# Ledger of designs, part 154: VHH binders against q84jc2

Target 1, 232 residues: q84jc2
Amino acid sequence: MSKMRNLVEEKFLEFYESWVIQLELYLHQLLIAHNNNTMSETELRHLISKLTTHHKAYYTAKWAAIREDVLAFFGSVWLNPLENACSWLTGWKPSMVFRMVDRLRKSRVVLVEAQVKKLEELRVKTKFDEQKIEREMERYQVAMADRKMVELARLGCHVGGESVMVVEAAVRGLSMGLEKMVKAADCVRLKTLKGILDILTPPQCVEFLAAAATFQVQLRRWGNRRHYVTHS
Below, E stands for the ipSAE of ESMFold2; O stands for the ipSAE of OpenDDE; V2 stands for 0.75 times the mean of E and O plus 0.25 times the DockQ between their complexes.

## First folded at step 9 (VHH)

Design lb40 (framework vhh_8fcz_2)
Fold by ESMFold2-Fast, scan of step 9:
Structure lb40 (fold): chain B 232 residues (1-232), chain A 126 residues (1-126)
Amino acid sequence: as target 1 above (232 residues)
Amino acid sequence: QVQLVESGGGLVQPGGSLRLSCAASGFTFSDYAMNWVRQPPGKGLEWVSGISGSGGQTTYADSVEGRFTIIRDNDKKMVYLQMTSLKTEDTAVYYCARFPYSELWEYLASGSFDYEGQGTQVTVSS
């Protein structure tokens, strides 16, 4: 069991490092595509599909891993402290992607009025879904603190096998609840991403995905560099 | 004084092969993914291939998958593009490119790629 938890962390660390490196390579392709007005709609849609497939691969791997050890995703070893500090239920906060959309407007992205209306409707729905999950998370944390955590704290002080089995059952129950909430949050992330891509034109999708990937790789780079110490 | 110097281009028959080289200087080479991009006559820049800083991961545009191979030698600060089964559509000026993290937002906003070298011409024809 202990080996299984360590193996989940090790395996996902290896996966995530590779996944982020691949995202950076796709970002470079997106940046070049963004500056090429001669690309066909078919070529642009294929590139967008490549990115969406890459994101789906992340959630496929994540959901397999959380089924084994959801707690590995709270304070993840494959994320630096800055990435962990910016995390909301084990990932990016869904409403944050609308900041990327808003930034693109100011960067001379031409959005038609109908798109602006649909994006605003999606933003409101995304914030509603996000708040709904936050309420569920709060209820879970309060319930956990009220009884289960007190029970775990009490039983964790005993040496006998009977206490160990009761603690394991309680931890399993807590983990199942967390897994459900993490999957719910990931579903909001995927619905929000899909919704934005469905509203935007292919060139706008390329700009949006490039902005999102830029933020993600830059945040990782900034967090990794904070541990550098200048010697004097 | 960041410099990227491409070489190895030339005239080649359809179905032929060429190896392009890119010599890098003025930055910590292994910290950056490197890319090959090309500009065909009358078209914009097309991304061709990318390689991670370590060389452990590569990716290719659909149009060149299975025909081109990107390689790097971090000790020599070199990136290579091995091209096989060349097609008339591969005719372009080929550039070596990197994207510093500090400039990603600028690239997205302005479309400026100042780190490109002079390029190397590849012409595929009879």
Scores: ipSAE 0.681, ipTM 0.884, lowest interface PAE 1.4, mean pLDDT 84

Design lb41 (framework vhh_8fcz_2)
Fold by ESMFold2-Fast, scan of step 9:
Structure lb41 (fold): chain B 232 residues (1-232), chain A 126 residues (1-126)
Amino acid sequence: as target 1 above (232 residues)
Amino acid sequence: QVQLVESGGGLVQPGGSLRLSCAASGFTFSDYAMNWVRQPPGKGLEWVSGISGSGGQTTYADSVEGRFTIIRDNDKKMVYLQMTSLKTEDTAVYYCARFPYSELWEYLYSGSFDYEGQGTQVTVSS
């Protein structure tokens, strides 16, 4: 229902705005930590844990929200148009984080051969999982045009209790399919993030998380500024 | 030009309190999160606390949580650090810091940031 969708959108908008503001504060902490070679391993692990907990909180809130209204996550009101344009199945495209990983090879903290090998294996696996989901999305889009959907579209032209109930059931079915697909994509994101953090040393994890957060914050800022630009 | 001016440091005994102030100018203050960072003798810069542009959200380093409070007054373009239950480990030069969005990548890979304040010395000694 559209009224229920509006409520879900309002609640997640409040959550997301707060979540991104907190991410920016954590980013500032990561930037200072990255430039401090006197931090203990325990202190670095504590900071990494704060970031991973913050990201887990996002997915906990997201999965609760998509169970109520997954469509709210397609063209999200809490994302600006640039963020929405850059989204892949309601979030970041997993393979893109390896661009931050590639930058680590040029940092003061050198990746050893064993890490490079494991990261390349993870990159290949991530790309494979990503493509598998893209094929499932294509199948889902084709299924939306199947005979049952065409019949329901025809029925929707007639107002009546029986017609309304059948259309509502079909919409719930479509939403359940999208929810499963979004959760599958989020699982690839979480597996990719965990995989990278498991391979990297704590200083490298701090640099990686800082790079990822920097990109996210910059993308949001660029998109938000677009609405204030006066074209000559 | 962007300017940050810290004040309020001094000598205090363990368990004491101090309030640091930072006066900001040259930018739209409420658009930026503000941070307190410190450099203890013989160590690198340590992040202490951050506050969102609106003042609605704050974050603290584990070592100072429950003892320090970061506050801002956007009308006066001021950010404060209220320090209580001070420990000898809190001895450091304290800096007020802003991280410009355009410089985040540069800061990540060069370790420099624009318009950092000049600092105020806090010494906790018996």
Scores: ipSAE 0.721, ipTM 0.901, lowest interface PAE 1.2, mean pLDDT 85

Design lb42 (framework vhh_8fcz_2)
Fold by ESMFold2-Fast, scan of step 9:
Structure lb42 (fold): chain B 232 residues (1-232), chain A 126 residues (1-126)
Amino acid sequence: as target 1 above (232 residues)
Amino acid sequence: QVQLVESGGGLVQPGGSLRLSCAASGFTFSDYAMNWVRQPPGKGLEWVSGISGSGGQTTYADSVEGRFTIIRDNDKKMVYLQMTSLKTEDTAVYYCARFPYSELWEYLHSGSFDYEGQGTQVTVSS
């Protein structure tokens, strides 16, 4: 039995810290772009593409990592306790981004009637997909309490040969189920993000992405300085 | 009081080089990403480059990628912009900027923030 650090946790921690730092640099570019009304549509689309590519890179790295160790994503060491507390199936809750969109409306971003209708249709679809995943997670949790699982837990207490192999096989099966659910949740996240960006104009996309990145950076900052969550 | 003081601007011919400097004071320098932004004559602010607090990560606007290099020295509380292969389109007042976490939402909604320096003029002309 080898004694090694969890390489998945170490590697993804290094990746995530770099990814968030890069997100903050892109946020600064978005803030300047948002306040420069002389940028061309082509320039705005290139900037939006940079952010879309950056988010896709996160999911590419995440899916490679969960293939190795999905359990590393439940109570992640690269997230502070506040970020972990706000997590839904290892990431942001898809329906919550519509609250961000609603704040853009209240800030007098001009959304035409056709956009409002499409955003509402997307919100309903996103909530439906989210609830399907929540029901599957509930079924998974119930299955862990059945007679078969209780017996496997009992065998695991003995430690040795055949019982160790049986427990390892059971853990692999549980991990595969979690991986499927995490990927399903991430697919809803990506479809929701793409859907919003497809509905919004390029200037509205820049404002939306800037708002989302601001929230993510602030949440990380607040959590890293716990006493500022209450006081700021 | 937060202060950012830019220097190093001047007149240079196309294809030339300049190094801009920014001296920072009044805050924990290494806690903040630093940015260079520019304002060409008669235009709004354009983002040029950014560098992480540690200096380990940098990002550039497409128009300057491969020609400009942003560097920081946290011990001296300095950020630099090394400009090469300068073009007439690079003519602008260059500002050193940080975005205070407390003002990110305000900047998003009003376009206003208080930590831009006074700037240094770069003129690229024959």
Scores: ipSAE 0.689, ipTM 0.888, lowest interface PAE 1.3, mean pLDDT 84

Design lb43 (framework vhh_8fcz_2; at its last fold request DockQ between E and O 0.70; V2 from the best seeds 0.00; counts 0 for: SAP .67 > .668)
Fold by OpenDDE, fold request of step 11:
Structure lb43 (fold): chain B 232 residues (1-232), chain A 126 residues (1-126)
Amino acid sequence: as target 1 above (232 residues)
Amino acid sequence: QVQLVESGGGLVQPGGSLRLSCAASGFTFSDYAMNWVRQPPGKGLEWVSGISGSGGQTTYADSVEGRFTIIRDNDKKMVYLQMTSLKTEDTAVYYCARFPYSELWEYLTTGSFDYEGQGTQVTVSS
């Protein structure tokens, strides 16, 4: 039997399903553009802009949703188990995108020395930021074993009267901390993505975005086949 | 075997209209988003429009936005492209295209793309 979902979960599930469908449509555009040597730089930049706007829309929706219920994103019922297993703090691991770039370099993408250097600098910075967030998350998780959380554990999920206030306070505290961590992680994601796109040429950006989209689409498909996940 | 058959092309004056059709077979039609792409003379293959598997979402190239409409009939396994206000720059061979999931990485890395159809010629000329 499927787990009962709250309103935030349902709403975001619907959003995400639609968002992924649109991503696939963009993917097709990217793939065609990637193999069209007659497209102008202006046209490519415009397509890139559409994709970046699409990604920004995701985070806009996400951040609105986490304000309501950040815990929903730690369950992420809109993702299959494989997608969830590959997630880091409710999203993709920022440093993973460099692996995508590396893969593309092994195929058709040729980077100049200056690009390689900048990418390496960005990689180092991204790793540093990830580690910082991980340390903070660890500290936060350890600190959760405080009086509030102990009280929450003692009272359980079904409480009434005066105990409700204690539980709510504990949950609010937890949620605030988690929201902070999630937003921090998302900022690293966005900065990393922007950094990569700033380093790459428009044709390389198109290829990179296509690779990222392909990975996302395929990961979802693989996971769905394996676990027979139905979201609707 | 997978087959896509395009039809409906022809010669039309600027400002005219055409309706392209694509008959699909050999795969689970509703599982795939479908696309129209075109090959203008002397140019590379360019994306024109796309429609999701269910038909609930559509997208268009800026050059055709507001003039072209993509629709699909999953029961009949058909995709259509209604073209209005045609321009000379719309002249091209039009193809109906899907992207097999098993070939996405290969297409990305090699650039090899099979349209799986013969295409239909659209010529806009005064």
Scores: ipSAE 0.882, ipTM 0.962, lowest interface PAE 0.5, mean pLDDT 91
Fold by ESMFold2, fold request of step 11:
Structure lb43 (fold): chain B 232 residues (1-232), chain A 126 residues (1-126)
Amino acid sequence: as target 1 above (232 residues)
Amino acid sequence: QVQLVESGGGLVQPGGSLRLSCAASGFTFSDYAMNWVRQPPGKGLEWVSGISGSGGQTTYADSVEGRFTIIRDNDKKMVYLQMTSLKTEDTAVYYCARFPYSELWEYLTTGSFDYEGQGTQVTVSS
């Protein structure tokens, strides 16, 4: 009764496992950089660039894969159930990333008033973009239900090859719509991340990226275990 | 108890080579990425290199890329740092390190790095 994997799922599982292992290696570098004053601003910008390049590589691979099978990214085989339960349209909810920003307000690296105002403006824009996508998803869900109901109705009538072509076109249309919504959500994620990193100084960017990677690594490790550990 | 034992340090001239070793015990070695971290005189820690649990992925600080190679042997529970083209800037105490996932938030928030080994001194001078 286990879920069977298609080629897209198997290939992306292999990619994602390697990608998250590399993220963990970068996390260790970020942690040392954040907690020590041993890197110049130029060196910090290079480290930040490695992280942004790594994240962009994830989306490059993802966007190629969703053209083949967008549904693989809903309830993904490369994520544990906890990771899947935390997903919003196949990824992190953009407004939740500001929880990492709120951590910066309590950190050793202080935000100035101008940064706080710009971050709040970005948070508002991000929530607005999220709401637009959520309404589009509602329309998509209605269309999905309608197409399934039409398909079930046609099973009660014997229809030839033309009805198969119409159903296949409808399914492709729904898949293309879902692909557009996933890409739109990813664009909000990328715009939000770029906006945050543009507002923050290099040391603040390092702390933000370390916090985000720590959360991702923790979520994966906790979800892969049968029991959660609250002390270490 | 977790133990990391670094060795192989010494005095070398600029341009020289040296191989550091780290023997690990007290934990499931292959489950953890391993790192080399160094502390130059009078400074905080610098991250040098990391290697995944399987050994399949490595990454290096910009300052050492092309000159240092990190290697692990999971059967012997060893990690190594092969250093070449050494510079005076490489002078430091070198530690091998792991980051248990349950302590990541503490490392991030407090900056407290708990050394699991004594380190090994590398001195590059003429």
Scores: ipSAE 0.787, ipTM 0.929, lowest interface PAE 0.7, mean pLDDT 84
Fold by ESMFold2-Fast, scan of step 9:
Structure lb43 (fold): chain B 232 residues (1-232), chain A 126 residues (1-126)
Amino acid sequence: as target 1 above (232 residues)
Amino acid sequence: QVQLVESGGGLVQPGGSLRLSCAASGFTFSDYAMNWVRQPPGKGLEWVSGISGSGGQTTYADSVEGRFTIIRDNDKKMVYLQMTSLKTEDTAVYYCARFPYSELWEYLTTGSFDYEGQGTQVTVSS
């Protein structure tokens, strides 16, 4: 574990804990707004903007951190084991958010035919982009295994300080490739979120964001409660 | 077994100040974010402010930002709403609220919100 990795983990843990607490406060505001049909469109758009800004802040912080140590995001210390088990390329799986969209079918603000069509088109495109990233990661893993094999063979032949430098160079190369893949996955996430919000009306956006935040907060709580039960 | 008891409301002139209090019991107070919500005459519930379990983070509705301050005292199990520069539009019944994780989906799907307290009336009138 490098010194750089330790610092990145500490900083992002502090950031993430604060970010999730703020998300929960925004969730409470969304829940009340969702059940208030007297709010203006302007008020709803401001609330949606707060959530959008909050999510953008997460990716800004994440991309700065992965530039320093992308490996910190695989098996992250700021996530509980349940959250880590549900991760796809260091975050939520883009196609899964359409399950949150399905909640809108049971809401009092019904989706119109044009919205249903656009959401289905977006879902298909999101799955296509997701599969493209998965294929790129598979190719990367194969290439990584080939390079790793060569470096392990080299390490077996060299026992001095030169071996450490060679291994560090190989790890940096692998990390740069992983950073590119994680950013590509995050771009699919952001495009999917923006696409959904662009299709939905402001009241539907509030319900969607509330459902997504509820799921995220609930998943974290369930994982944390498992730790308490085990400890008890 | 959860109780929330609001107090401190009253009649106040525009530009005046009031401090609302909420006494909590029946749950681990510091584990829950606390909120102030209000219901103006003829309108639905409006979220006013929220505070994290530790008190380290707060959030405000745009309409009250800079005028209201939410505070908590975990030792006393109290939440406060300090209101300044009050406006006629702040007239409402104010409720102290928490959102238990077990009820989040129910609130989303049914729209049902049962007040755990009776609320406190704030009337801003000249």
Scores: ipSAE 0.718, ipTM 0.902, lowest interface PAE 1.3, mean pLDDT 85
ESMFold2, look of step 10: ipSAE 0.634; ipTM 0.876
ESMFold2 (binder alone), look of step 10: mean pLDDT 87; pTM 0.890
OpenDDE, look of step 10: ipSAE 0.828; ipTM 0.937
ESMFold2, fold request of step 11: ipSAE 0.580, 0.748; ipTM 0.855, 0.913
ESMFold2 (binder alone), fold request of step 11: mean pLDDT 86, 86, 86; pTM 0.879, 0.881, 0.879
OpenDDE, fold request of step 11: ipSAE 0.878, 0.878; ipTM 0.960, 0.961

Design lb44 (framework vhh_8fcz_2)
Fold by ESMFold2-Fast, scan of step 9:
Structure lb44 (fold): chain B 232 residues (1-232), chain A 126 residues (1-126)
Amino acid sequence: as target 1 above (232 residues)
Amino acid sequence: QVQLVESGGGLVQPGGSLRLSCAASGFTFSDYAMNWVRQPPGKGLEWVSGISGSGGQTTYADSVEGRFTIIRDNDKKMVYLQMTSLKTEDTAVYYCARFPYSELWEYLTGGSFDYEGQGTQVTVSS
């Protein structure tokens, strides 16, 4: 931890590293469960609940942290550059999980027509929700260049006493806008995840969660390997 | 060559204790999480417990939570499973497992573990 990192970044880095390590342990449990046809529905649902609870813990910690410093989540120090480059509003893009569902359809998961129809309806809704947030982000970026914001930036150049407080209030307002958008994006992520799990059977849920976790762990390894190869 | 060698199994009465050991070789041991999995007679593989590469984090299946403890010694390249309050339902062949990053997707799509050892038999009976 460097002196240039703020307390929110240091605290969340510690949380995230622990959270990812725990995710990998849950992934191993999912992989074994996926290949065990003798598990009861109750046992499978309990495992699915563990993963759901783990993801909820992430968003609980994230929302507490963004309330203090949302900008820490744009170019996060706990993510490698590849993970940051693949981020959509500080996290995974909700519609990408349907590509994982499509891969499951081609593997061991046998989806019935009713499930395929419900998943397609969910995909369309998820894409609509994503586009709505993207439009809000575009409006936010335009507002950043608004005449009043430019005037506040000019005032900051002449800063002393009371002017410092005015500029800080404006920056805080901008951060609150970003916080709202990040929480909206996270709500779409959680609704999409819940929607998929509600449509899939427990064995299909286990395979889906295992695929998603595998992708997340692989992306992290790809980014970390890039740094190793560069320094070799 | 990657090798995992399990030991420590045996016959024990209900309520008894056993300590299983797994000796690892052929890879950077501390870079990998280690797992204990078991196969009861007539059932598929059941995940029992996992431990992070550093040993700082552990996770247990609900059926063994509070009764089993997973430990590792990175200097000796060993992972252990301390079992207490053993039940008849714990009867199984116990395997030490490493999930290599490169094989995660293969396992998900119907592969098997190359690094799972020969196993050690645990029988809980009066």
Scores: ipSAE 0.673, ipTM 0.883, lowest interface PAE 1.5, mean pLDDT 85

Design lb45 (framework vhh_8fcz_2)
Fold by ESMFold2-Fast, scan of step 9:
Structure lb45 (fold): chain B 232 residues (1-232), chain A 126 residues (1-126)
Amino acid sequence: as target 1 above (232 residues)
Amino acid sequence: QVQLVESGGGLVQPGGSLRLSCAASGFTFSDYAMNWVRQPPGKGLEWVSGISGSGGQTTYADSVEGRFTIIRDNDKKMVYLQMTSLKTEDTAVYYCARFPYSELWEYLTPGSFDYEGQGTQVTVSS
């Protein structure tokens, strides 16, 4: 049912717009907290918890949606063209968050050597996990040009309802493979985020989360300003 | 020219109520989330509450949740903070804030954050 695909896209668009609006409100709270050295550790941890819960809610909604239609996440209608161009396997590239971490070295609260070492170890592991997923994506792309897939494309050009069903089964199989890869990439994202937050102090966590949210909000605003819709 | 003008502050007893107002001009009001922030005596700026451009979403600091309500009227270009069950700890200068997208990265730079505005003084005392 083609209408089911449109409904998944419409529901996630509504969710994502609301989610990004809430992220911006949390960003404003983070920016004020970052510039306030009188907040208690308990207050900072509560704010960090709100952000981590917010990000987990995104992945919960995303994984439910990709189960229904993973292809909606490749060239997503809820993302502008700039956001789509900057996506790596339907989301942010995990190693890019270390650019936000680098900003902490210029902060009033400097990273101690033990933190620098742990962050470097995490960066190396994150890059290794990215490379594993990139190899899986390469194998997936090669499989798209496989003899069996070429034969299915050939059959799809013939008259007959049976050939349509065979092509639909093949597309479903491809979608399941993409779902597995997207979930693997999201797991690397969540592990990287958790790893960074576990290494940083609460004030450093607030600055890191504020930098990440600033990037996401600005990328969306910049892309929306330059966005144009082209019809087929 | 962007302007935010706060009003409604005053002296109130513990347990009392007060309504703060912020009049905005010089920008497309409904395109921006609005915030209330406060500075208690001898402390830094504390974020109090935020409301989305449409008014469909609100968020509160834990210390004011259930006691304060942020609302906006986009036709009048106003944002309000309804404060109830006021405590001595709520004593502060209250500021209405908009975060321009062009300045988000500047607020992360060490020593560059500076909030301008007159604000409105709220004093909770017996």
Scores: ipSAE 0.680, ipTM 0.883, lowest interface PAE 1.4, mean pLDDT 85

Design lb46 (framework vhh_8fcz_2)
Fold by ESMFold2-Fast, scan of step 9:
Structure lb46 (fold): chain B 232 residues (1-232), chain A 126 residues (1-126)
Amino acid sequence: as target 1 above (232 residues)
Amino acid sequence: QVQLVESGGGLVQPGGSLRLSCAASGFTFSDYAMNWVRQPPGKGLEWVSGISGSGGQTTYADSVEGRFTIIRDNDKKMVYLQMTSLKTEDTAVYYCARFPYSELWEYLTEGSFDYEGQGTQVTVSS
């Protein structure tokens, strides 16, 4: 379609592949750290900081890319079909991360009552913020199907000066609206991640981050192996 | 059969250098990131360094950054750890490690498991 779209897709594909490879290296460090009871709190906090910095780098790159072409993030070429099927507004669904916390609780994480209460409060707030974003996205989808947009699409078939400019302005407006929505969803993701890490102890943070990274790496691998599944 | 064979350890004085080697066999070497991990006396397993399958990305523990360099030769199926400015706290048994995708959850949930290389002893002492 557009030259800008192609460049954004190519640049972010290169960035994402490198970012996921680095995540896997950090995952290996987390797995070893999780099984080492001799690490100091300072050492664990430095490792947690490496992971949070790595995630911040992802959102810095993503927000730069969506300013150029937000549509590249809907049906992303750098994600396999399974990863795309599991996406909610161009990323992970914030409330679902609490299922990961619950899984860790059953495996080895010993949470005190105060932590359980704070995690439940955070879960409720996260779901509320999530639903607010979903309502805003629904309004944008309805606006895209509005009569005015249909008329602009018809007008675009009549190439010539003013008509072309009006269509281009409308498309830019839609893109800016989607960019705002995606950034709002990403802010919920970052607030949820920070909230969980603020509630957990450093050893619990390492286990949580290791589980999250394991799931992300496994999901990518399962999706990439899709062509080995025999179909009837 | 997957095999990882470490070598190159020994006794060195503080400030000295050593190059550890790991020979891999039984898997497609370039498809896997490789790691160096160590176990100091009386402590748990400590992650030291990692390198991507292509060799294009490396990561180091804060305690060794600037002193150690991880390298791989995919044609020879080797991974190396070049150690410089060695300190007494670097004394440990060093292992090279691979984390297969099929075992990530098991490693996370079970903790330590039996299948690893024989290791190579590094002792830094005057």
Scores: ipSAE 0.693, ipTM 0.888, lowest interface PAE 1.4, mean pLDDT 84

Design lb47 (framework vhh_8fcz_2)
Fold by ESMFold2-Fast, scan of step 9:
Structure lb47 (fold): chain B 232 residues (1-232), chain A 126 residues (1-126)
Amino acid sequence: as target 1 above (232 residues)
Amino acid sequence: QVQLVESGGGLVQPGGSLRLSCAASGFTFSDYAMNWVRQPPGKGLEWVSGISGSGGQTTYADSVEGRFTIIRDNDKKMVYLQMTSLKTEDTAVYYCARFPYSELWEYLTSDSFDYEGQGTQVTVSS
């Protein structure tokens, strides 16, 4: 429903703007922590916990919102066109975070061989999970165009008791299918993030999270600084 | 030219209060989050608190949560740190800091940060 969709979009826009502002504040804390070798492991773990809690809060809010209107997350109004162009199934592509991990190989806090092996295993598993989801999305898109679905869409143009019920059931099924697919993609994101943080030492976690947040904040800034007023 | 000028530091007893001020110039103040960071004797730079450009969001290091309050006045181009229940561990040089988008990668790859201002010394002792 368009009215319900407007409410979901407005509510999530307000949430997301606040969430990104808070991410930037955490980024500043991470940048300072990254250059402070006198911090205890306990202090670093508390900071890492703040960031993981912040990311989990995003998915809690997102999953509540997609239950009401999953389509709001395809071409989101709270994202600029550049952010939308870089989106994969309503969010960051899980395997791309290994680009941030690649920075650690050249950082002051070097990775040991055992960590490199575990990160490569995680990278391969993450790409495999991505490919499974991509195949499901392809199946979903093809199914939307099959003869039976086209006929149901045509019947929806002719209001009638039985036909209306059938079309409404099909639309609910499509929305539920997209919701499950988006949640599956988000689960891969969360498992990938947790997997990386479990492999890295606390100082490496701080650098990784700082790099990831820097890319996210920079992407938003670059998209917002276009010479022309952009209209989605 | 960008300038940040910290003031308000001094000597206080444990349990005391102090208010630090930072005067900003040379940039659009409300477009930037502002931070307070400190360097205790013999330690590295510690992040203390941050405030969004609008002042609508604040965050604090666990060590100062509930004791310090960061506020800003965009009309005056000022950011403040209200410190209460001060501890000897709060003894440090306090700096007002911003992190411009053009320099975020330099902060990740540099060996150290350049301080924008001269800082203000806070000493908590009996």
Scores: ipSAE 0.696, ipTM 0.894, lowest interface PAE 1.4, mean pLDDT 85

